# Designs tried in a protein design chat: VHH binders against DUF1769 family protein (duc2). Part 5

Target 1, 222 residues: DUF1769 family protein (duc2), of Schizosaccharomyces pombe (q9uua7)
Amino acid sequence: MKCFLICGSKKEPISINGTPNVVKSKYFEGDVKVRLRDYETPDEEYFEQSNDTCSIMIRGRFLPTESTLTADDILFGNQFEKPLRDVLPMGSNLLMKGLQYVDPSIEFDLYCDQPWAFSPFFATMTKMQVSDALLPMEYFEDHSSRRSQMQQQVIRQESSIDPNKYILADFCNPFFNPSTLSISIPYTKMSFSIKNYYNGQPLRYFCKTRDGNVIFAVEFDL

## First folded at step 19 (VHH; from h2 with G55R S56G)

Design i1
Fold by ESMFold2, last read:
Structure i1 (fold): chain B 222 residues (1-222), chain A 120 residues (1-120)
Amino acid sequence: as target 1 above (222 residues)
Amino acid sequence: QLQLVETGGGLVKPGGSLRLSCVVSGFTFSDYYMHWVRQAPGKELEWVSYIKSSRGYTYYEDSVKGRFTISTDNAKNTLYLQMSSLKPEDTAVYYCARQGRDFWSGFDSWGQGTQVTVSS
């Protein structure tokens, strides 16, 4: 499996469990690091403290723009290039309910020609910190009420992004393994493949503005 | 009343050592991420190290790893930074800072800083 950072017109390899890749765009400057448990030389320091199978860690700051960005203006999620409807069960309420249970602020259309699932960046990140200095891209805990507060659109629209503050965000989970396209069932050793649902296309996580400008993307090519 | 007070700065020659102290009052710091940060004249604020003593987690900026040690004494409500093998590039005002509980706050409490000067 190959992993790539897409930023502007550039596509560069990501060293999984390795050194971070630099992101430099109109909207954001910082670093991205991808971790997978049990992949090549694992990040033992991180995974000894975490139950997660994967991590996309994002560090940096949002840059000044003509209009002040709010927490409602940054989205994170998946965009597919090919339809999924021919490989997804019609009317799968269980899948949709599961997505909304994991992330109540997620919006999606999985049955259109270019399926998508996006959530506000500040709501969907599993863990986040704001700081006055650039923090290390290492394991951290987040026990704040950020995630629940950022589920509310009014709160997001009132939350101006300060370009003089740094963020450290970790998008992580204990279930999904992108290297095998499998989902592990919590509290069991069982897992099942979702490869049929990807219709041979790569898995891409986009960070973008609400009006459509891509800041960067992380691509997993299996 | 919340207060952080840094002490222990001074002038040292390259290769020397100093121990900075941050005495905390008004809160129990063991469940907070506590940071040392520094700022040289004309430079941006630079993170140096942090500790979350309830978990025993410590981390260091790459340029100070192996030379600096962060620690705590919970009985004295004191955070320390032991600095060894000091270099001229370590010259800065050093601050003790607390990671805020509110998401948007960033570092919500700071000391006044203590000057460290490394000069031959």
Scores: ipSAE 0.458, ipTM 0.785, lowest interface PAE 2.1, mean pLDDT 85
Fold by OpenDDE, fold request of step 25:
Structure i1 (fold): chain B 222 residues (1-222), chain A 120 residues (1-120)
Amino acid sequence: as target 1 above (222 residues)
Amino acid sequence: QLQLVETGGGLVKPGGSLRLSCVVSGFTFSDYYMHWVRQAPGKELEWVSYIKSSRGYTYYEDSVKGRFTISTDNAKNTLYLQMSSLKPEDTAVYYCARQGRDFWSGFDSWGQGTQVTVSS
């Protein structure tokens, strides 16, 4: 498995469980760090504290724009270049239901020519903190009501992003098994091997504006 | 009323040590992420360290790892930053700050700061 950070036209490798990669875009400046449990050189400190198996951690600040950005203006999710409809296994509906349960704000179309699944960034992040200084990309707990509040679009629209504040976000879950390359369907006893259904397309997580401007992407190539 | 009061700053020679204190009132800091941050002249606010006492979480900026130690005394409602092997680049006003639980609050409570000057 290879991991990459895509920023504009730049594509650089990500060292899983290693040093963060720098993000420099029109909309955002910061860092991205990817962690996988029991993968190559482990990040024991993180995974001793977490039951998750995979993590995309993001820190930095959103930059000033002509118009004030709100929490509703930033999306995070997946986009595929080619259709998946011919390779989707039975049970995919259950997987989608599971994802919707975990992230009620998720919207998706998996049967179109360029399948996608996106949620508001500030809603879908598993954990987030806002700070007045750049915080370390280490395990942290989120005790705010952010995730529940951000499920409401009105709240997101009323939440202006302060360019003088920094964010620390962790997109993490326990459903992916890096050792077996399998995904457990959330809240079920079912799992499936990604490798069995892999059609050669990389998995990309995009951070983008609602208007479609890509801020950065994390690519996993099996 | 929330209050944070930093003390312990001063002038020291390179290689010297200082212990900063932050006395907290109005809340139980053990339930919060408590931060030490610093601002040097002409520079941006820099995160130095934080602790969440209830969990035993402590983290440090890379430049201070091995030299600084963050700790708490719950009985005294005091946050500490033990600084050793001080360098001129450690010169700054040091603040203790509380991580707010309101998502957009950021650091929602600060002290007045204490000046640390490292100079030969």
Scores: ipSAE 0.884, ipTM 0.948, lowest interface PAE 0.5, mean pLDDT 94
Fold by ESMFold2, look of step 20:
Structure i1 (fold): chain B 222 residues (1-222), chain A 120 residues (1-120)
Amino acid sequence: as target 1 above (222 residues)
Amino acid sequence: QLQLVETGGGLVKPGGSLRLSCVVSGFTFSDYYMHWVRQAPGKELEWVSYIKSSRGYTYYEDSVKGRFTISTDNAKNTLYLQMSSLKPEDTAVYYCARQGRDFWSGFDSWGQGTQVTVSS
């Protein structure tokens, strides 16, 4: 499997479990680091402290813009270039209803010609810290009430992003393995493939503004 | 009442050593990320090191790794930064700071700072 960082017109390889890649755009400057537990040389320092199978870690700051960005203006999620409706299983909307229970701020359209599913960045990140200085891209714990607060649109719209603050964000989970497109059942050794749901297209995670400007994307190619 | 007070700064020659102290009151700091940060004149704030002693986490910026050691003494409610092999580039005001639990605030408590000057 191959992993790429897409930023502007440039597409460069990401060294999975390796050194971070630089992101530099109109909206954000920083670094992205991708970790997979069961891939080549694993990041032992991270995975000794975590049960996650994957991590997309994002560090940096949002830059000044003509209009002040709020926590409601930055989205993170998936966008597909080819339709999924012909390969979606019966009851796929029930799965998305389950996701809305877990992430009430998720928005999606899986049946259009370019399917998508996005959540506010500040709501969907598994862990996140704000700081006055650039922090190391290492394992960390998040004890804040951020996720519960950022589920509420009115709070997101009132939360201006301070371009003088740095963020460290970790999008991670213990169940999904993007290298094999599989879901592990907790507390068992069983897993299930979901590869058929992606219709052979690469898996891409986009970070973008609400009005459509892509900041960067992380692409997993099998 | 929450308070952070740094001491231990001074003038030293290159290759010298200093120990900075940050006396903490008003909270149990072992459950917080506690940071040392520094700022040289005319430069941006630079993160140096942090500790979360309840979890045994310590981390250092690459430029100070192997030269600086962060530690705590619970009996004295004190955070330390032991600095060795000091270089002129380490000249700065050093602050201790607490990582806030309010998400947007970043570091929510700071000391007054202590000046470290490394000069021949």
Scores: ipSAE 0.544, ipTM 0.816, lowest interface PAE 1.6, mean pLDDT 85
Fold by ESMFold2, last read:
Structure i1 (fold): chain B 222 residues (1-222), chain A 120 residues (1-120)
Amino acid sequence: as target 1 above (222 residues)
Amino acid sequence: QLQLVETGGGLVKPGGSLRLSCVVSGFTFSDYYMHWVRQAPGKELEWVSYIKSSRGYTYYEDSVKGRFTISTDNAKNTLYLQMSSLKPEDTAVYYCARQGRDFWSGFDSWGQGTQVTVSS
């Protein structure tokens, strides 16, 4: 497996479980780090404290823009170039229910010609902290009510992003296993392969503005 | 009242040592991420170290690893930063800060700071 950071016109390799990559864009400046539990030299310090199988960790700040950005203006998720409708497992309703259970603010269209699934960045991040200084990109716990509050659109629209504050965010879960290309269904022992979703196309996680401007993307190319 | 009071700063020669103290009142600090942060003249605020006593989590900025040690004494409600092998680039005002639980606040409590000056 190969992993890349896409930012503007640049596509740079990501050292999985290694040093962070710099992000510099119109909307955001900071760092991105990718971790996989069962990949080559594991990040032992992180995975000894976590039961997650993967992590996309994002650190930095959102930059000033002409209009003040709110927590409702930043999205994180997947965009596909090829249809998924012919390769979805027979339990697609269970997959969608599992996805909505894990992330109630997710929106998606998995049956169109270019399927997509996006959620507000400030709602979908598993853990997040705001800080007055750049924090280390290491394991942390989130004690705030941020995730539940950010599921509410009114609260997101009223939450202005302060460009003088830094964020540390961790998008992580115990359900996707990139080593086996499988997804475990929550609260069951069932899993299913997603290998056919990658036939000739990579998996990309986009961070973008609500009106479509891509800030950066993390690409897994198998 | 929530209060953090830093002490222990001063003038020290390169290679010397200092121990900073942060006396905390008004909350149980072991359940919070507690930080040491510093600011040199004309420079941005720089993170140095943190501890979460209830979980035993500690971490250090690369430039201070092996030279600084963060610790706590829960009985005295006190956070410490033991600084050794001090260098001129460590010169700064050092602050003790609490990570806020109101998501948007960042650090929601910190003290007046204590000056550390490393000079021949």
Scores: ipSAE 0.500, ipTM 0.802, lowest interface PAE 1.7, mean pLDDT 85
Fold by ESMFold2, fold request of step 25:
Structure i1 (fold): chain B 222 residues (1-222), chain A 120 residues (1-120)
Amino acid sequence: as target 1 above (222 residues)
Amino acid sequence: QLQLVETGGGLVKPGGSLRLSCVVSGFTFSDYYMHWVRQAPGKELEWVSYIKSSRGYTYYEDSVKGRFTISTDNAKNTLYLQMSSLKPEDTAVYYCARQGRDFWSGFDSWGQGTQVTVSS
């Protein structure tokens, strides 16, 4: 498979488990790094500390804009170009309830002509740190109350993003592997493929403003 | 009451060594990410190294790997940065800092800094 960083009109290969790619846009400057467990030359230091199968790690700062951005203004998630309704199983509502259990702030419509699932960036990231210096893109723990606080829209709307602060965010999980389109069942060796539920379009993770401006995207081209 | 105090800076020739100390008071630092950061004149703040003592993990910025060693002495509540093979590019004020537990705060506690100057 192939992985790409899309930023503006530019599409660059991502070296999975390799060096980060630079993001430079109107809204954000920093780096993106993609990790997959058991892919080619693995990132052993990261995966020795983690049960995750994948990681999209994002580091940098949001830039000053005419209107001050808040934590409610940045979304992260998936956008599809073709309908999924013909390939979704009859139990898709259970899957969506499971997603809402994991990420209560997720919003989605999987049955429209261009299905989508998005959540606020500051709520959906598995781990995040704010810092006064650009931190290394390495494994870290997040024991803050950030995720619970950022689930509340009022709190997000009142949380101005300071362009003088850096963020380090890790979007990771132990269940979903985008390279094989599989879900692993924890505490077992079992996994199942959801490949038959995709209609061949690439899997894209977008980071965008709430009013629709794409900041960058990570594309897995299967 | 919370204080971080750096010492050990000074003037050193290229290739030389220094050990910086950060004495901590007012909290037990073993469960915090503790950082060394530096700032050269006219430049942005640069991260150097961190440690989380309860996990025993240490990490370094690429340009200092193999030359700098971060460590702790929990009995003395002291964080160290052993610097060797120093280069003129290492010239900066070095700060120790604590990663804050409030999400938006970033580093919530800082030392006053100690100057390291690497020149002939």
Scores: ipSAE 0.519, ipTM 0.805, lowest interface PAE 1.6, mean pLDDT 85

Design i1
Fold by ESMFold2, last read:
Structure i1 (fold): chain B 222 residues (1-222), chain A 120 residues (1-120)
Amino acid sequence: as target 1 above (222 residues)
Amino acid sequence: QLQLVETGGGLVKPGGSLRLSCVVSGFTFSDYYMHWVRQAPGKELEWVSYIKSSRGYTYYEDSVKGRFTISTDNAKNTLYLQMSSLKPEDTAVYYCARQGRDFWSGFDSWGQGTQVTVSS
């Protein structure tokens, strides 16, 4: 598997389990690091502390804009190029329930011609910290009530993003196994393959503004 | 009542050593991420190191790795930064800080700082 950072017109390789890639855009400056547990030389210090199979870690700050951005203005998720309805196998209802259980603020349409699933960035990140300086891109714990509070749109709309603060965010997906190209259904022992989907499409995670401006994307390409 | 007080700064020659102390009161600091940060004149705040002693986590900024050691003495409610092989680039005011538990706060408690000057 190969991994890429897409930012503006640039597409550059990500060294999985390696050094971070720099993100510079109109909306955000920082770094992105991708970890996979079962890939080449794993990040042993991270995976000794985590049960997840992958991690997309994002560090940096949102930049000043003409209008103040709120926690409701940044989205993170997937946009697909081709329909999924022919490859959504026997667990599709359970998959959707699992997604909603893990991230109640997720919105999606998985049965249209260009399926999508997006959630507010500040709600969907598994762990986040805010700081006055750039923190190391290492394993950390999040003991805040951020995730539960950010599920509420009114709270997100009231939460202005301070461009003088840095964030460290970790998006962990314990349900995806890249070595088997499979997704485990949450809170069950069931899993299903997405191998046929990959025959024509990369998997992309987009970070974008609510009004449609892509900040960056992380692409997994087999 | 929550207080962080740094001591141990001073003037030292290149290659020398200093030990900074941060005496803490008003909370159980072993359950928090505790940071050393520094600010040189005219520069932005730079993160140096942190520790979460209840989990044994320690991390260092690359330019100080191998030269600085963060540690705690929980009986004395004291955070330390042992600094060795000091360079002129280490000249700054050093602060100890607590990572806040309220998500938006960032560092929610700071000391007043202690000056470290590395000069021939």
Scores: ipSAE 0.497, ipTM 0.795, lowest interface PAE 1.8, mean pLDDT 85
Fold by ESMFold2, fold request of step 25:
Structure i1 (fold): chain B 222 residues (1-222), chain A 120 residues (1-120)
Amino acid sequence: as target 1 above (222 residues)
Amino acid sequence: QLQLVETGGGLVKPGGSLRLSCVVSGFTFSDYYMHWVRQAPGKELEWVSYIKSSRGYTYYEDSVKGRFTISTDNAKNTLYLQMSSLKPEDTAVYYCARQGRDFWSGFDSWGQGTQVTVSS
């Protein structure tokens, strides 16, 4: 498989489990690092402390803009260019309930011609820290109330992003492996492949503003 | 009252060593990420190292790995940074800082800093 960072008009390879890639855009400057547990030379220091199968780690700062960005203004998720309705395994109601159970802030339309699923960045990140210095892109724990608080839109809208602060965010889970497009069942070694459900289009994770400006994307091209 | 007090800075020749201390009061630091950060003249604040001693986590910025060692004495509520093989580029004010638990706060407690100068 191949992994790429898309930023503006540039598309560059990501070295999975390797050196971070630089993001430089109007809205954000920093680094992105992709880790996969079962890929080439794994990041053993990270995966020895974690049950996660994958990690998209994002470090940096949001840049000053004319209007102050809030936690409600940054979205993270998937945008597809081709329909998925012929390859999705479940009826729409059950699938939607399952997605909303995992991420209560997620919004989506998976059955239209260009399916999408997005959640606020500050709500959907599994772990996140704010700091006064650029922190290392290493394993960390998040014991804050951030995730539960950021599920509330009013709180997100009241939370201004300070451009003088750095963030370290980790989008990770123990269940989904994007290199094999499989979902592992917790507390078992059972997994289900969803590889055929993508019908030949790459899997892309976008970070964008709510008004539609793409900041960067991470692409898995299988 | 919550306080962090750094000591141990000074002037040292290249290749020399120093040990910085950060004595904390008003909280038990073993349950927090505790950081050493530094700021050289005219430069941005730079992260150096952290420890969360309740979990045994330590990490170092690449340029100091192998030369600096972060450690704690939990009974004395003291954080240390042992610096060796010092270089002129290590010249900075060094601060100890606590990672805040309120998400938006960043580092919520700081010492006043201690000057380290590495010069011939």
Scores: ipSAE 0.536, ipTM 0.815, lowest interface PAE 1.5, mean pLDDT 85
Fold by OpenDDE, look of step 19:
Structure i1 (fold): chain B 222 residues (1-222), chain A 120 residues (1-120)
Amino acid sequence: as target 1 above (222 residues)
Amino acid sequence: QLQLVETGGGLVKPGGSLRLSCVVSGFTFSDYYMHWVRQAPGKELEWVSYIKSSRGYTYYEDSVKGRFTISTDNAKNTLYLQMSSLKPEDTAVYYCARQGRDFWSGFDSWGQGTQVTVSS
């Protein structure tokens, strides 16, 4: 498996569990770090503190734009170039329910020609912190009510993003098995092989504006 | 009321040591991420270190790793920053700050700061 950071026209390799990659976009400046449990060079410090198996950690700040961005204006999720409908099993409904359970703000269409699943960035991040200075890309706990609040669209729309503030975000979960490249459905014994269902296309996590401007993407070539 | 008071700053020569203290009142700091940050004239606020004492979490910026040590004394409600092998580039006003639990709050409580000057 290979991992890449896509920013504009640039595509550069990501060293899993390695040093962060720099993000320089019109909308955002910061870093991205990808962690996988028990994958090549281990990150013992992070995973000793967490039960998660995968993590995309993002830090930095959103840059000023002509119009003030709100929390509702930034999305994070997946989009595929090829249809999945022909390879999705009957149990796909359970997968979709699982996604909604984990992220109630998620919207998706998995049966279209270019399947997608996106949530507001500030809602879907498992953990986030805001600070007046750039924080380290290390394990942290989130004790805020941010995630619950950001599930409300009205709150997102009323929440202006301050370009003078820095964010530290962790998109992480325990459901991915890096060894088998499979996703376990919570509270079930069911698992889905990503390799089998994606038919050779890469798995991309996009950070983008609601208007469709890509800020950056993390690509996993399975 | 919440209060943070830094002390311990001063003038030292390169290679010297200082110990900063931050006395906290009005809350239990062990439940919070407590930070040391610094700001030099004309420069942006720089994160230095944080601790969450209830979990034993400590982290440092790369430039101070191996030289600075963050710690707490719960009985004294005090946060410390032991600085050694000081360099001129460490010159700044040092602040202790509490990370707020409200998402948008950032650092929701600050001290007045203490000046650290490293000069030959």
Scores: ipSAE 0.600, ipTM 0.824, lowest interface PAE 0.8, mean pLDDT 92
Fold by ESMFold2, fold request of step 25:
Structure i1 (fold): chain B 222 residues (1-222), chain A 120 residues (1-120)
Amino acid sequence: as target 1 above (222 residues)
Amino acid sequence: QLQLVETGGGLVKPGGSLRLSCVVSGFTFSDYYMHWVRQAPGKELEWVSYIKSSRGYTYYEDSVKGRFTISTDNAKNTLYLQMSSLKPEDTAVYYCARQGRDFWSGFDSWGQGTQVTVSS
C-alpha cells in the first residue's frame, strides 16, 4: 500500500508512521502525518495511548486571505471520480442515517456521478487544539466543547480563524482501516472488508475551502 | 487571581545547567497542559516542552530532547524545567504557559518570562 500527500501540482509520498510531510499552500502552512496501527514500524508511543486504527494528524496555521476565513470555510472529507451508486445499497436511508450518526455535520451525495462526503474541518476532527506555538505531532487529548459547538453553522460562521494561532488536529477512529478498506466490529476481534463499495478507486481525504479550493489531499492507493 | 511567575534564569556557559521554576496560583495545574515556550532575539515563539501531570504526559521539542526535563511539584504548585548541556542557541526568554480549555483561546495564561543567556 502507498500513501501520498497532494498539494497543488505536487504528489509526494507519505512515510506512514514516519516523519511528517510539509504542507505549503495559499491557505495553510504546516505538516501532515499519517499513522496506521498495524503497519510496518508502528508508532508505538502513539498507539499505546490510543485505540484508533489510523490517524491523519494536521498541524499548522491558516494564512491571511483576501476575505477572513471562518470555521465554516474549511471542509474535510472524501470525493470520488467515479460513481458509487452501482455498488451501494439501493434506496438506503439507513446508510445516510448511519453516516450522520457518526458525524452529525457531514454533508454528502453518494449517488451522483462524482460522489462526495464533506464536513467542516473544525467539526469533523476527532481531536483539536489551538495554540500560540507549533505543538508536537504526538498523542493528545481534547477536553474542549469544540466538536459540539462546531456542529452549528451559525457558530462556525461567527468563528474567525486567527492566522497568528496554530492548530493541531487529529482525524482518527477505532473502526476503519484504510489500508485494507475494512471495518472492525466494536468489542470483538472481527473485521469486514468494504472494498467492493469503493469501485477500485483510491481513497482520498481532501482539505479544501467551501468555495472549492483544495488545500491538500491525503491519498491511500489500495 | 491566576498568576504564573518564572524564576531561575541567568547567564551560563555552554555545557552548563539551569533549573527554571514557574510558581502558579489560582488553579490546579495538574489537570491542564502546562508548557514551556521560549523566544530568542528576533525569532518567533518556539515551543519547548509540555506536561499534563494527571496523565503523566511529557513531551519535548526535538532539539532539547535528552537535555531538558519538565516536571512538577503539585504540593508547591510549581512547574520546573531542568536544562542541561546548554548551548548558545538555547539563549531566549523562557515563559511558562497554560493551555486554555476554551478552544479558540490557545494559551490563556502566561508568565512574565525569565531570561536565559548561554555564552562563553
Scores: ipSAE 0.519, ipTM 0.803, lowest interface PAE 1.7, mean pLDDT 85
Fold by OpenDDE, fold request of step 25:
Structure i1 (fold): chain B 222 residues (1-222), chain A 120 residues (1-120)
Amino acid sequence: as target 1 above (222 residues)
Amino acid sequence: QLQLVETGGGLVKPGGSLRLSCVVSGFTFSDYYMHWVRQAPGKELEWVSYIKSSRGYTYYEDSVKGRFTISTDNAKNTLYLQMSSLKPEDTAVYYCARQGRDFWSGFDSWGQGTQVTVSS
């Protein structure tokens, strides 16, 4: 497995469980760090504190724009270059239900030519903190009700993003198995292989604006 | 009323030591992420360290690792920053700040700050 950070026309390797990669885009400046449990050199400090198996951690600030960005304006999720409909089973409703269970704010079309699944960034991040200074990309707890509140679009639309504030976000879950490259359905004994479902194309997590401008992407070449 | 009061700053020579204190009132600091941050003239606010006493979490920025130690005394409701091997680049106003529980509040409570000057 190889991991890359894509920012504009730049594509650079990500050292999983290693040092963060710098993000410099029109909309955002900061860092991205990817962690996987039991992958090469482990990040023991993080995973001793977390039961998660996969983490994409993001820190930085959103830059000023002509119009004030709100929490509703930033999306995070996946998009594929090739159709998945040929590899998805007829009973793929279980997968879809699983996605919605993990992220109730997710919207998706998995049967089009370029399948996608996106959620509001501020809703889908597992943990987030806002600060007046750049915080370390280490394990942290989120005690706020942010994630539940951000399920409501009206709340997102009323939440302006302050370009003078920094965010620390962790997109993490315990459902991914790096060893088997499989995802477990939450609270079940069922799992599916990522390699089988994704038809050999890379898995990309995009951070983008709602109007379609890519801020950055994390690519997993399985 | 929430209050944070920093003390312990001063003028020291390079290689010297200082111990900053932050007395907290109005809340139980052990339940919060408590931060030390600093701001030098003409520079942006810089995170230095934080502690979550209830969990035993402590972290430091790279430039102060091995030189600074964050700690708490629950009985005294006091946050500390022990600074050693001080350098001129450590010169700044140091603030104690609370990470709020409200997501958008960020650092929702600050002290007045204490000046630390490292100079020959």
Scores: ipSAE 0.848, ipTM 0.933, lowest interface PAE 0.6, mean pLDDT 93

